# VHH binders against Band 4.1-like protein 4 (epb41l4a), part 26

Target 1, 289 residues: Band 4.1-like protein 4 (epb41l4a), of Danio rerio (Zebrafish) (Brachydanio rerio) (o57457r11to299)
Amino acid sequence: FYCEVLLLDESKLILTTQQQGIKKSTRGSVVLDYVFSHVNLAETEYFGVRYCDRSHQTFWLDPSKTLAEHKDLIATGPPYTLYFGVKFYAEDPGKLKEEITRYQFFLQVKQDVLQGRLPCAFNISAQLAALAIQSELGDYDPYKHTAGYVSEYRFVPDQKEDLEDSIEQIHKTLLGQVPAEAENNYLAIAKTLEMYGVDLHPVFGEKQAEYFLGLTPVGVVVYKNKTQVGKYFWPRITKVYFKETQFELRVLGRDCNETSFFFDAASKTACKNLWKCCVEHHTFFRMPE
Short names: E, the ipSAE of ESMFold2; O, the ipSAE of ESMFold2 at other seeds; V2, 0.75 times the mean of E and O plus 0.25 times the DockQ between their complexes.

## First folded at step 10 (VHH; framework vhh_8h63_2)

Design s03 (from s01 with T50V; at its last look DockQ between E and O 0.89; V2 from the best seeds 0.78)
Fold by ESMFold2 at other seeds, look of step 10:
Structure s03 (fold): chain B 289 residues (1-289), chain A 123 residues (1-123)
Amino acid sequence: as target 1 above (289 residues)
Amino acid sequence: ELQLVESGGGLVQAGGSLTVSCAASGFTFSDYAMGWSRQAPGKERELVAVITSEGATWYADTVKGRFTISRDNAKNTLYLQMNSLKPEDTAMYYCAAGDEGTYTIHPEEYDYWGQGTQVTVSG
């Protein structure tokens, strides 16, 4: 067995049979424990490891199953590629107990912004990028940070010169913020963005109309044409069910009546994955703190 | 044919602990969602804990932090560990099963039920 685990700091952790004794009969929890120990995490409940199947569908590695039981991972054949990341986004990352945990959240959210998963307006983009530069480079220094220095870094998908100018001006105002402070300020801004912590799943409604279901820290959000058309808080969700490709979400309304919403996933595999992720979110965000 | 048989009920003093079990047969246990409900005299049946086919758990607010549901797929057995028991926990406890995709707080959404085991908590 030969596996590369891609970490959020862009480094790799190599896991093999020869060095760690990892085999197809090894449980996912063992792999996760190696990763968590490597990145020095104690607050592990927020994190997981993902893989992609040959159809480019992503899944979380299940800690209770053996690697062999992850048939879609095993079918990709050695070598295997796994991706460490935040599975359950804390609603307020500032309340995370350890700085190491907040640092990993910072790396994840920075990646979310860069990859376009967390859209933000020009002014917010500039603030976030300046905080990221403050964390990476420290205080602005005109002898080290010569004209165009921001261009050496990528913070957003469409990073143009006017944005880079704004980033530089804000960086100059952040004098004295240590890396942990800048990272916490980054998270404090990012947590307020609409798509923060949203795990999107494509689904179809009546007449094959395309929607996305967003699994979020507060509930399930339904999107059509990038517009929110429904929002159902976890405490109001009374049933999450799947059969074949059909997904059912049942919610308790303010009038004490329950309503079921039905969607179809593209495949049985996608439907079960949506269901599993939704149930896991419900369990996590409904548990006592 | 699917069969569910509960055991382990009994009399226990307030503050005590008790484990009830449910033996399952006649189906592929690992493919089913499982749950525990209870019914006190004169009350409606309520689900207190569920565990999905994939191992996710849910607990009613009245038992959260005190009760733990678990399953042993190799032994086809469902468990409910009940700690810090209160007289209000006195009820007949029933094992329930639903198909693979089941995750719900409503007892009527589960298709199969056992005969129950009595748990009595004395003050």
Scores: ipSAE 0.745, ipTM 0.899, lowest interface PAE 0.7, mean pLDDT 92
Fold by ESMFold2, look of step 10:
Structure s03 (fold): chain B 289 residues (1-289), chain A 123 residues (1-123)
Amino acid sequence: as target 1 above (289 residues)
Amino acid sequence: ELQLVESGGGLVQAGGSLTVSCAASGFTFSDYAMGWSRQAPGKERELVAVITSEGATWYADTVKGRFTISRDNAKNTLYLQMNSLKPEDTAMYYCAAGDEGTYTIHPEEYDYWGQGTQVTVSG
């Protein structure tokens, strides 16, 4: 057995039978524990590892199953590739107990912004990027940071010169912020963005109209044409069910009546994955912390 | 053919612990969602704990932190570990099963039920 776990700092952890004794009968929890130990996490409940199948769908490694039971992972290798990341986004990452947990959240959210999963307006993009560069480079120094220095880094999709100029101006105002402070400030801004911590799943409604279901820290959000058309908080969700390709979400309204919403996924595999992710989110976020 | 048989009930003092078990037969256990409900005299049956076919758990607020649901798919057995028991936990405890996709707080959505095991907490 040979796998690479890609970490959020762009490094990788190599796991093999020879070095760790990992084989197909090994449970996912053992793999997860190696990864969590390697990155020094104590607050592990927010994190997991993902894999991508040959159809480019992503799945979370299940800690209770053996590696052999992850059939779509096993079909891709060896070698195998796993991706460490945040599975459940804390609604307020500033309340995370340990700085190392907040640092991993910072790395994840920075990746989300860079890859376009967390869209932000020009002004917010400039602020976030300036905080990221303050964390990475420290205080602005005109002897070190000559014309064009921001262009050597990527913080957002489609990073143009007008944005880079704004980033530089804001960086100059951050004098004295240490890396941890800048990273916390980054998270404080990013957590307020609409798509923060949103796990999108494509689904179809009546007349095969296309929607996305967003699994979020506060509930399930329904999107049509990039517009929120429904929002259902975890404590008011009373049933999450699937059969074949049909997904059902049942919610308790303010009038004490329950309403079911039905969607179809593109395949049985996609439907079960949506269901499993939704149930896991409900379990994690339903109770006050 | 499909059968759920509870065991392990009994009399226990307040503050004590008890484990109830449910033996399942006649179906592929790992494909089913499982749960525990209880019914006290004069009250409606309520779900207290659920474990999905994929292992996710849910607990009613009245038992969270005190009860632990688990399943052993190799032994086709469902467990409920009950700690810090109170007289209010006195009830008939029933094992329930629902199909693969079941995750709900509504006991009527579970398709199969056992005959129950009595748990009595004195004190």
Scores: ipSAE 0.746, ipTM 0.898, lowest interface PAE 0.7, mean pLDDT 92
ESMFold2 (binder alone), look of step 10: mean pLDDT 81; pTM 0.818

Design s04 (from s01 with I105L; at its last look DockQ between E and O 0.76; V2 from the best seeds 0.78)
Fold by ESMFold2 at other seeds, look of step 10:
Structure s04 (fold): chain B 289 residues (1-289), chain A 123 residues (1-123)
Amino acid sequence: as target 1 above (289 residues)
Amino acid sequence: ELQLVESGGGLVQAGGSLTVSCAASGFTFSDYAMGWSRQAPGKERELVATITSEGATWYADTVKGRFTISRDNAKNTLYLQMNSLKPEDTAMYYCAAGDEGTYTLHPEEYDYWGQGTQVTVSG
């Protein structure tokens, strides 16, 4: 067995039978523990390890299953590629107990912004990028940070000169912030963004209308054409069900009536994955009475 | 022949512990969601704890932190470990099963039930 685990700092952890004794009969929890130990995490409940199947669908490694039971992972290798990341985004990362945990959240959210998964307006983009550059470079120093220095770094997908100018101006105002402080301030802003911690799943509604279901720290959000058309908090969700390709979400309304919403996934595999992720979010964030 | 058979009930003193179990047969156990419900005298049946086909658990607030649901798919057996028992936990405890996709707060959404096992907690 030969596996590369991609970490959020873009380094790799190599896991093999020879070095760690990992076999296909090894449970996912053992693999996770090696990864968690490597990055020095104690608050591990927020994190997981993902893999992609040959159809580019992503799945979380299940701690309770053997590696052999992850058939879509086994089909991709050897060698295998796994991706360490935040599985459940804390609503308030500032309340995480250890700085190491907040650092990993910072790396994850920085990646989310850079890759466009966490859209933010120009002014917010500039603030976040300035905080990231403060963490990376420290205080602005005109001797060290010559014209165009921001362009050597990538913080957002739309990083053009007007944004980079704004980043530089804000960086100058951050003097004295140590890396951990800048990273915490980054998270304090990012946690307020609409798409913070949103795990999107494509689904179809009536008349084959395309929607996305977003699994979020606070509940399930329904999107049509990038517009939120429904939001259902975890404590109000009373049923999460699937059969074949059909997904059902039942919600207790403000009027105390329950309403079921039905969606179709593109395949049975996608439907079960959506269901499993949704149940895991519900379990982590809000357990019904 | 689909069957759910509970066992392990009995009399226990307040503060004590008890494990009830449910032996399942007649279906592919690992493909089913399982749960425990209870009915105390003069009260309606309520879900106590559930575990999905993929192992996710749910607990009613009245038992959270004291009860643990688990399943052994190799033995086709569902367990409920009950610790720190209170007189209010006195009830008939029923095993329930639902299909693979089941995750619900509503006991009526489970398709199959056992006959129950009595748990009595004396003060």
Scores: ipSAE 0.748, ipTM 0.901, lowest interface PAE 0.7, mean pLDDT 91
Fold by ESMFold2, look of step 11:
Structure s04 (fold): chain B 289 residues (1-289), chain A 123 residues (1-123)
Amino acid sequence: as target 1 above (289 residues)
Amino acid sequence: ELQLVESGGGLVQAGGSLTVSCAASGFTFSDYAMGWSRQAPGKERELVATITSEGATWYADTVKGRFTISRDNAKNTLYLQMNSLKPEDTAMYYCAAGDEGTYTLHPEEYDYWGQGTQVTVSG
């Protein structure tokens, strides 16, 4: 068994039978524990390890199943590639108990911004990137940070010179922020963005109209043409159900009447994955905290 | 052909603990959502805990923090650990099963039911 776990700091953890004794009969929880130990993480409940199947669908490694039971993972290798990341986004990362947990959230959200999963307006992009530079480089120093230095780093999709100029100006205002402070300030801004912590799943409604369901820290959001057209908070959700390709969400309204919303996924596999992710979010975010 | 048989009920004093079990047969247990419902005399049936085919749990507010649902797929057995029992927990407890995709506390969404086991909490 030969597995490469890609970490959020862009480093890799190599897991093999010879080094760790990992076999196809090994449970997912064992793999997760190696990863969590490697990154020195105690607040592990927010995190998971994901993989992609040959159809480019993503799945979370199930800690309760053996690696062999992950059929779509096993079909991709050996070698296997796994991706460590945040599975459940804390509504307020500032309330996380340990700095290492906040650091991993910072790395994840920075990746989300860079990959376009967390869209940011120009002014927010500049602020976030400046905080990331403050964390990476420390205080602005005109003898080290000559004109154009920001271009050596990538913070957003389609990073142009006008944005880079704005990033430099803001970096100059951050003198004295230590890396942990800058990272916390990054998260404080990013947590307020609409797409923070949103796990999108494509679905179809009536007449094959295309929608996305977003699984979020606060509930399920329905998107049509990148516009929110519905929002259902976790405490108001009374049923999550799938059969074949059909997905049902049942919601308790303010009038105490319940309404069911039905969607179709593109395949049985996509439908079950949507259902499993939705149930896991409901379980995680429904609890008092 | 699907059969659910509860056991473990009995008389318990308030504050005590009790585990009820449900033995399942005639189907692939790991493919089903399972739950525990209860019905006291003169009251509506109430689903108090459910566990999905994938192991996710959901508890009614009346039992949250006191009851724990679990399943052992190798033994085809569903459990309910009940702690800090109160007289209002007195009821007939029923094992329920729903198809793979079921995740709800609505008892009407579960298709198969056992005959029940009586739990009586005194005093």
Scores: ipSAE 0.819, ipTM 0.930, lowest interface PAE 0.5, mean pLDDT 92
ESMFold2, look of step 10: ipSAE 0.815; ipTM 0.929
ESMFold2 (binder alone), look of step 10: mean pLDDT 81; pTM 0.819
ESMFold2 (binder alone), look of step 11: mean pLDDT 82; pTM 0.827
ESMFold2 at other seeds, look of step 11: ipSAE 0.744; ipTM 0.901

Design s05 (from s01 with T52I; at its last look DockQ between E and O 0.88; V2 from the best seeds 0.71)
Fold by ESMFold2, look of step 10:
Structure s05 (fold): chain B 289 residues (1-289), chain A 123 residues (1-123)
Amino acid sequence: as target 1 above (289 residues)
Amino acid sequence: ELQLVESGGGLVQAGGSLTVSCAASGFTFSDYAMGWSRQAPGKERELVATIISEGATWYADTVKGRFTISRDNAKNTLYLQMNSLKPEDTAMYYCAAGDEGTYTIHPEEYDYWGQGTQVTVSG
């Protein structure tokens, strides 16, 4: 067995039979524990490890299954590639107990912004990027940070010179913020963005109309044509069910009546994955803390 | 033929602990969502803990932090560990099974039930 785990700081952890004793009969929890130990993480409940199948669908490694039971992962290798990341986004990352946990959240959210999963308006993008530079480089220093220094870094998908100029000007105003403070300020802004912590799943409604279901820290959001058309908070969700390609979400209304919403996924595998992710979100976020 | 057989019930003092179990047969256990419900005399059945086919768990607020549901797919056995028991936990405890996709707060949406095992908490 040979796999590499891509970490959020862009480093790799290599896991093999000869080094760690990992075999196909090894449970996912053992792999997760090696990764969590490697990054020195104690607040592990927010995090997981993902893989991508041959159809480029992503899945979370299941801690209770053996590696062999992950048929879609096993079919891709060896070698195998796994991705460490935030599975459940804390609604308020500032309440996370340990700095290392907030640091991993910061790395994840920075990646989400860079890859376009967390869209930001121009001014917010500049603020976030300046905070990221403050964390990485420290205080602005005109003798170290020569004209155009921001161009050496990537923070957003379409990073043009006007944005880079704004980033530099904001960086100059952040003198005195230590890395942990800048990272916390980054998260404090990012947590307010609409797509923060949203796990999107494509689904279909009547007449093959395309929707996305967003699994979020507060509930399930339904998107049509990139606009929100429904929002259902976790405490109001009373049933999450699938059979074959059909997905059902049942919601308790203010009138104490329940209403079911039905969607189709593109495949049985996609439907089960959507269902499993939704149940796991419900279980995690339904609790008040 | 699907069968669910509960065991491990009994009399226990308040503050004590008890484990009930459910032996399942006649189906592929790992493909089913499982749960525990209870019914006290004169009351409706309530779902107290569930575990889906993929391992995620749910607990009713009345038992959260005190009860732990688990499953052993190799032994086709469902467990409920009950700690810090209270007299109001006195009830007949039923094992429940639903198809793979089942996740619900409503006990009537599970397809199969066992005969139950009595748990009585004194004091």
Scores: ipSAE 0.644, ipTM 0.846, lowest interface PAE 0.9, mean pLDDT 91
Fold by ESMFold2 at other seeds, look of step 10:
Structure s05 (fold): chain B 289 residues (1-289), chain A 123 residues (1-123)
Amino acid sequence: as target 1 above (289 residues)
Amino acid sequence: ELQLVESGGGLVQAGGSLTVSCAASGFTFSDYAMGWSRQAPGKERELVATIISEGATWYADTVKGRFTISRDNAKNTLYLQMNSLKPEDTAMYYCAAGDEGTYTIHPEEYDYWGQGTQVTVSG
């Protein structure tokens, strides 16, 4: 067995039979424990390890199953590629107990912004990128940071000269912020963005109308044409059910009546994955840690 | 034919612990969502803990932190470990089973039930 675990700092952790004794009969929890130990995490409940199948669908490695039981992972290799990341986004990452946990959240959210998963308006993009560069480079220094220095780094998907100029100007205002402070300030802004911590799943409604279900720290959000058309908080969700390709979400309304919403997934596999992710979110966010 | 048989009930002093179990037969146990409900005299049946086919658990607020649900798929057995028991935990405890996709707070959404095992907590 040979796998490469991609970490959020862009480094790799190599796990093999020879070095760690990892075999296909090894449980996912053992792999997770090696990763958690490597990055020195104690607050592990927010994190997981993902893989992609040949159809580019992502799944979380199940700690209770053997690696062999992850059939769609096993079909992709050897070698295998795994991705460490935040599974459950804390609603307020500033309240996480350990700095190393906040640092990993910072790395994850920075990646979410860079890859376009967390859209930001121009002014927010500039603020976030300036905080990231403050963390990376420290204080602005005109003798070190020559014209165009921001362009050596990537912080957002569409990083053009006007944005880079704004980043430089804001960086100059951040003198004295140490890396941990800049990272915490980054998270304080990012947590307020609409798509923070949103796990999107494509679904279909009546007449094959296309929607997305977003699994979020506060509940399930329904999107149509990039517009939120429904929002259901975890405490008001009373049933999450699937059968074949049909997904059912039942919610308790303000009138104390329950209403069910039905969606279809593209396949049985997609439906079960949506269901499992939704149940795991409900379990995590309905009950305090 | 699906059968659920509870055992392990009894009399326990307040603050004590008890484990109840449920033996299942007649179906592929690992494919089912499982749960425990209880019914106290004069009250409606309520779900106290559930475990889906994929292993995630749910607990009612009244038992959170005190009760632990688990399943042993090799033995087709469901367990409920009850700690720090209170007199208000006195009830008939029922094992429940629902199909693979079941996750709900409503006991009536489960398809199958056992006959129950009595748990009595004395002051």
Scores: ipSAE 0.672, ipTM 0.861, lowest interface PAE 0.8, mean pLDDT 91
ESMFold2 (binder alone), look of step 10: mean pLDDT 81; pTM 0.823

Design s06 (from s01 with A33T; at its last look DockQ between E and O 0.96; V2 from the best seeds 0.77)
Fold by ESMFold2 at other seeds, look of step 10:
Structure s06 (fold): chain B 289 residues (1-289), chain A 123 residues (1-123)
Amino acid sequence: as target 1 above (289 residues)
Amino acid sequence: ELQLVESGGGLVQAGGSLTVSCAASGFTFSDYTMGWSRQAPGKERELVATITSEGATWYADTVKGRFTISRDNAKNTLYLQMNSLKPEDTAMYYCAAGDEGTYTIHPEEYDYWGQGTQVTVSG
């Protein structure tokens, strides 16, 4: 057995039978524990390890199952590639107990912004990128940071010169912020963005109309044409059900009447994954923090 | 052919503990969402705890922190550990099964039920 776990700092953790004794009969929790120990995490409940199948669908490694029971992972290798990341986004990352937890959230959210999963307006992009530069480079220093230095770094998907000029100007104002402060300020801004912590799943409605269901820290959001058309908080969700490719979400309205919404997933596998993620979110976020 | 048989009920003093279990047969147990409900005389059946095919659990507010649902898929058995029992917990306790995709607060959404086991909490 040979796998690479890609970490959020872009380093790799190599796990093998010979060095760690990991076999296909090993439970996912053992793999997770190696990863959590490696990054020195205590607040592990927010994090997981994911993999892609040969169809490029993404799944979370289940800690209670053996690696062999992850049939879509096993079919891809050896070698196997796993991805460490935030599974459940804290509504307020500033309330996380340990700095290392907030650092991992910062790395994840920075990646989300860079990959376009967390869209930002121009002014927000500039602020976030300046905070990321402050964390990475420290204080602005004209001896070290010659004109155009921001171009050496990537913070957003479409990074143009006018944005880079704004980033530089803001970086100059951050003098004295240590890396942990800059990272916390980054998270304080990012948590307010619409797509923060949103796990999108494509689905189809009536007449095969395309929607996305967003699993978020506060509930399920329905998107049509990139526009929110529904938002249902976790405490008001009374049923999450699937059969074959059909997914049902039942919600309690303010009038005390329940309404069911039905969607179809592209495949049985996608439908079950949507259901599992939705139930996991409901379980995690229904409880008080 | 699906059968659910509860056992382990009995008389217990307030503050005590009791474990009830449910033996399942006639289906692939690991593919089902399982649950416990209860019904006191003259009252409607209420869902007390559930555990999905994937292991996610839910508890009614009245039992949260006192009751623990668990399943042993190798033994086809569902458990409910009941601690810090109160007279209000006195009821017939029923094992329930719903298909793989079931996750709901409504007991009527479960397809199969056992005969029940009586739990009586005195004083």
Scores: ipSAE 0.687, ipTM 0.871, lowest interface PAE 0.8, mean pLDDT 91
Fold by ESMFold2, look of step 10:
Parts: structure tokens; sequence; C-alpha cells
Structure s06 (fold): chain B 289 residues (1-289), chain A 123 residues (1-123)
């Protein structure tokens, strides 16, 4: 068995039969424990590893199943590629107990912004990027940070000169923030953005109209054309059901009546994955803190 | 023929513990969502705990922290460990099964039920 786990700091962890004794009969939890130990995490409940199938759909590695039972993963290799990341986004990352946990959240959210999964207005983008630079480079130093230094880094999908100029000006105001402070401030801003912690799943409504269901820390959100058109909080969700490609979400309204919403996924596999992720979110975000 | 048979009920003192179990046959147990419901005299049946085919659990607020649902797919058996029992937990406890996609707070969404096992908690 030969696997590369891509970490959020852009490094790799190589897992093999010869090095770690990992076999197809090994449970996912063992793989996860190697990854968690490697990045020195104690608050592991927020994290997992993902894989892609041959159709490029992503799944979370199931800790209770053997690697052999992950048939869509096994079909892709060897070699296998896994992606470490945040599975359940804390509503308030500032309440995470350990700095290393907040650091991994910072890396994940920075990636979300860079990849366009977490859209930010110009001013917010500049603030976030300046905090990321403060964490990476420390205080602005005119002998080290000459015109154009921001261009060596990428923070947002469309990073133009006007944004980079704004980033530099804000960086100059952050003097004295140590990396942990800058990262915490990054997360404090990012957690307020609409798409923070949103796990999007494409679905179809009537007449094959395309929607996205967002699994979020507070509930399920329905998006049409990148616009929120529905929001259902976890406490009001009374049923999450799938059969074949049909997904059903049942919600208790303020009038004490329940309403079911039906969607179709692109495939049976996508539908079951949506269901599993939704149930896992419901379970996690209803847990005692 | 899908069959669910509960056992392990009995009389227990308040504050005590009891495990009930449900033996399942006639279907692929690992493909089903399983649950426990209870019905006290004069009350409606309520779901107290469920466990999906993928292992996710749900508990009613009245039992959360005191009851633990588990399943052994090799033995086709569902369990409910009940700790810190109260007289209010006195009821007939029923094993339930729903198809793979089931995750709901409503007992009527489950398709199959056992005969029940009585749990009585005294004072």
Amino acid sequence: as target 1 above (289 residues)
Amino acid sequence: ELQLVESGGGLVQAGGSLTVSCAASGFTFSDYTMGWSRQAPGKERELVATITSEGATWYADTVKGRFTISRDNAKNTLYLQMNSLKPEDTAMYYCAAGDEGTYTIHPEEYDYWGQGTQVTVSG
C-alpha cells in the first residue's frame, strides 16, 4: 500500500505498508491517527481526510471502515492520494483550545479563500491577506519588503495590483502582531463571511434546475445562482432521508407543521454521500460543547 | 422474513442500569437504520435512540447522556445500554428498523417493529 496525504501546509505525509504496516485491511481510524499525530493535533473531532473517486467526486475517509471497504478509493490506485482538512468548521475558531488547532483552521480557511470557496469583498480580502502576510513574514520591514513584495504570495483568486497595494498598507499597520495573533484575527474576520464552513453539494430541483445544498455549522442552506434561497437550522430538521438519487429534507416550521423538500443528486453515490455528510453535520453540531 | 426480537427487559431500581437487546433476522442487518422506541401506558410511542447504517447516532433529549445505542453487525444484534434509570423510563421498549436512508425523529417512519420488552424502574 502506497499513499500520499497532502497536508494543509503544502507538505506530504507518505504512508506505506513497509513504513507503517498499513494494509487494505487497516481501518481508516489508524490512518487518521497517523495524520493527527504527524500534525500534533489533540482536538481531532473537527478534522478528517478526503479522497477523490475516478469521477472526481470527493469523500471523507470513514474511520470505522477498512481501506478495502473504501472501494472508490481503492479503484484509483496505487498510489493513493488523501487530503487532510477541516471536516466540521467550528462556528467560533477562537474557542478552540489549542493554538495548533487554530493554526490548522487558519491554513484551511486561507486555502478556502485562495481557491474561491470563501468569497470575500475587496476590503475583506485585503485585510485577510495582510493578516496572512503578518503571520508569514512578521512585521513590515522596509529593508526586506520593497515594492512588489506582496506579489510573491497568493491569497485570493484574482490578485491584482490595487489589492496588493491595499495589502501592503494594512500590513504596515499590524506591527507587533505575532503569528498566532494574526492567524486568530484572520479567523475572527473569516468566520463572519457567508460561505464560511459551507460544504456545498450540487443537487437538482424541479425541471432539473440546479441548486446547491450547503451543509453549515448552523444548518442546511439552499443556494440558487450563488444566492441563498432557503435556510434550515439543525434543530428544526426532523428527517434526512435518501433513496436512490432522491434526497429529502424535512423541516419543522414555526406553525408546527412539517414540510419536506426533495432534491435529486447526480448519482446514487453522490446522494448517499450528501446524506451521510448531512447526518454527520446534524450529529456534530448538536453535540454538547 | 424480517424479524426483530427484543430481550433483556426487567425490573430495576432507580439509578440502576439495564441492557436490552434486539436480535434481527431475515435481512441484511448492516444495510438498515435501527432504533429503539418506548411506549409508557397512556402515552404515545417515542423514539429514544437511533443508529444509522453508517453508525451515526441520535438520542432524544430525555435520555441523552444516560442511554447508549450500539450495533454488532456480525451478530445482527442491536443494543441499548440504559444507565441512571428513572421511574419515567418505565415503558415497553421496541426495536425498530428502517431502510438504509432513514434518519428521523418520527417513529412512524420505521417500517418494522419487534414485539417489545418491558422495562420497569422502581423508586
Scores: ipSAE 0.723, ipTM 0.895, lowest interface PAE 0.7, mean pLDDT 91
ESMFold2 (binder alone), look of step 10: mean pLDDT 81; pTM 0.818

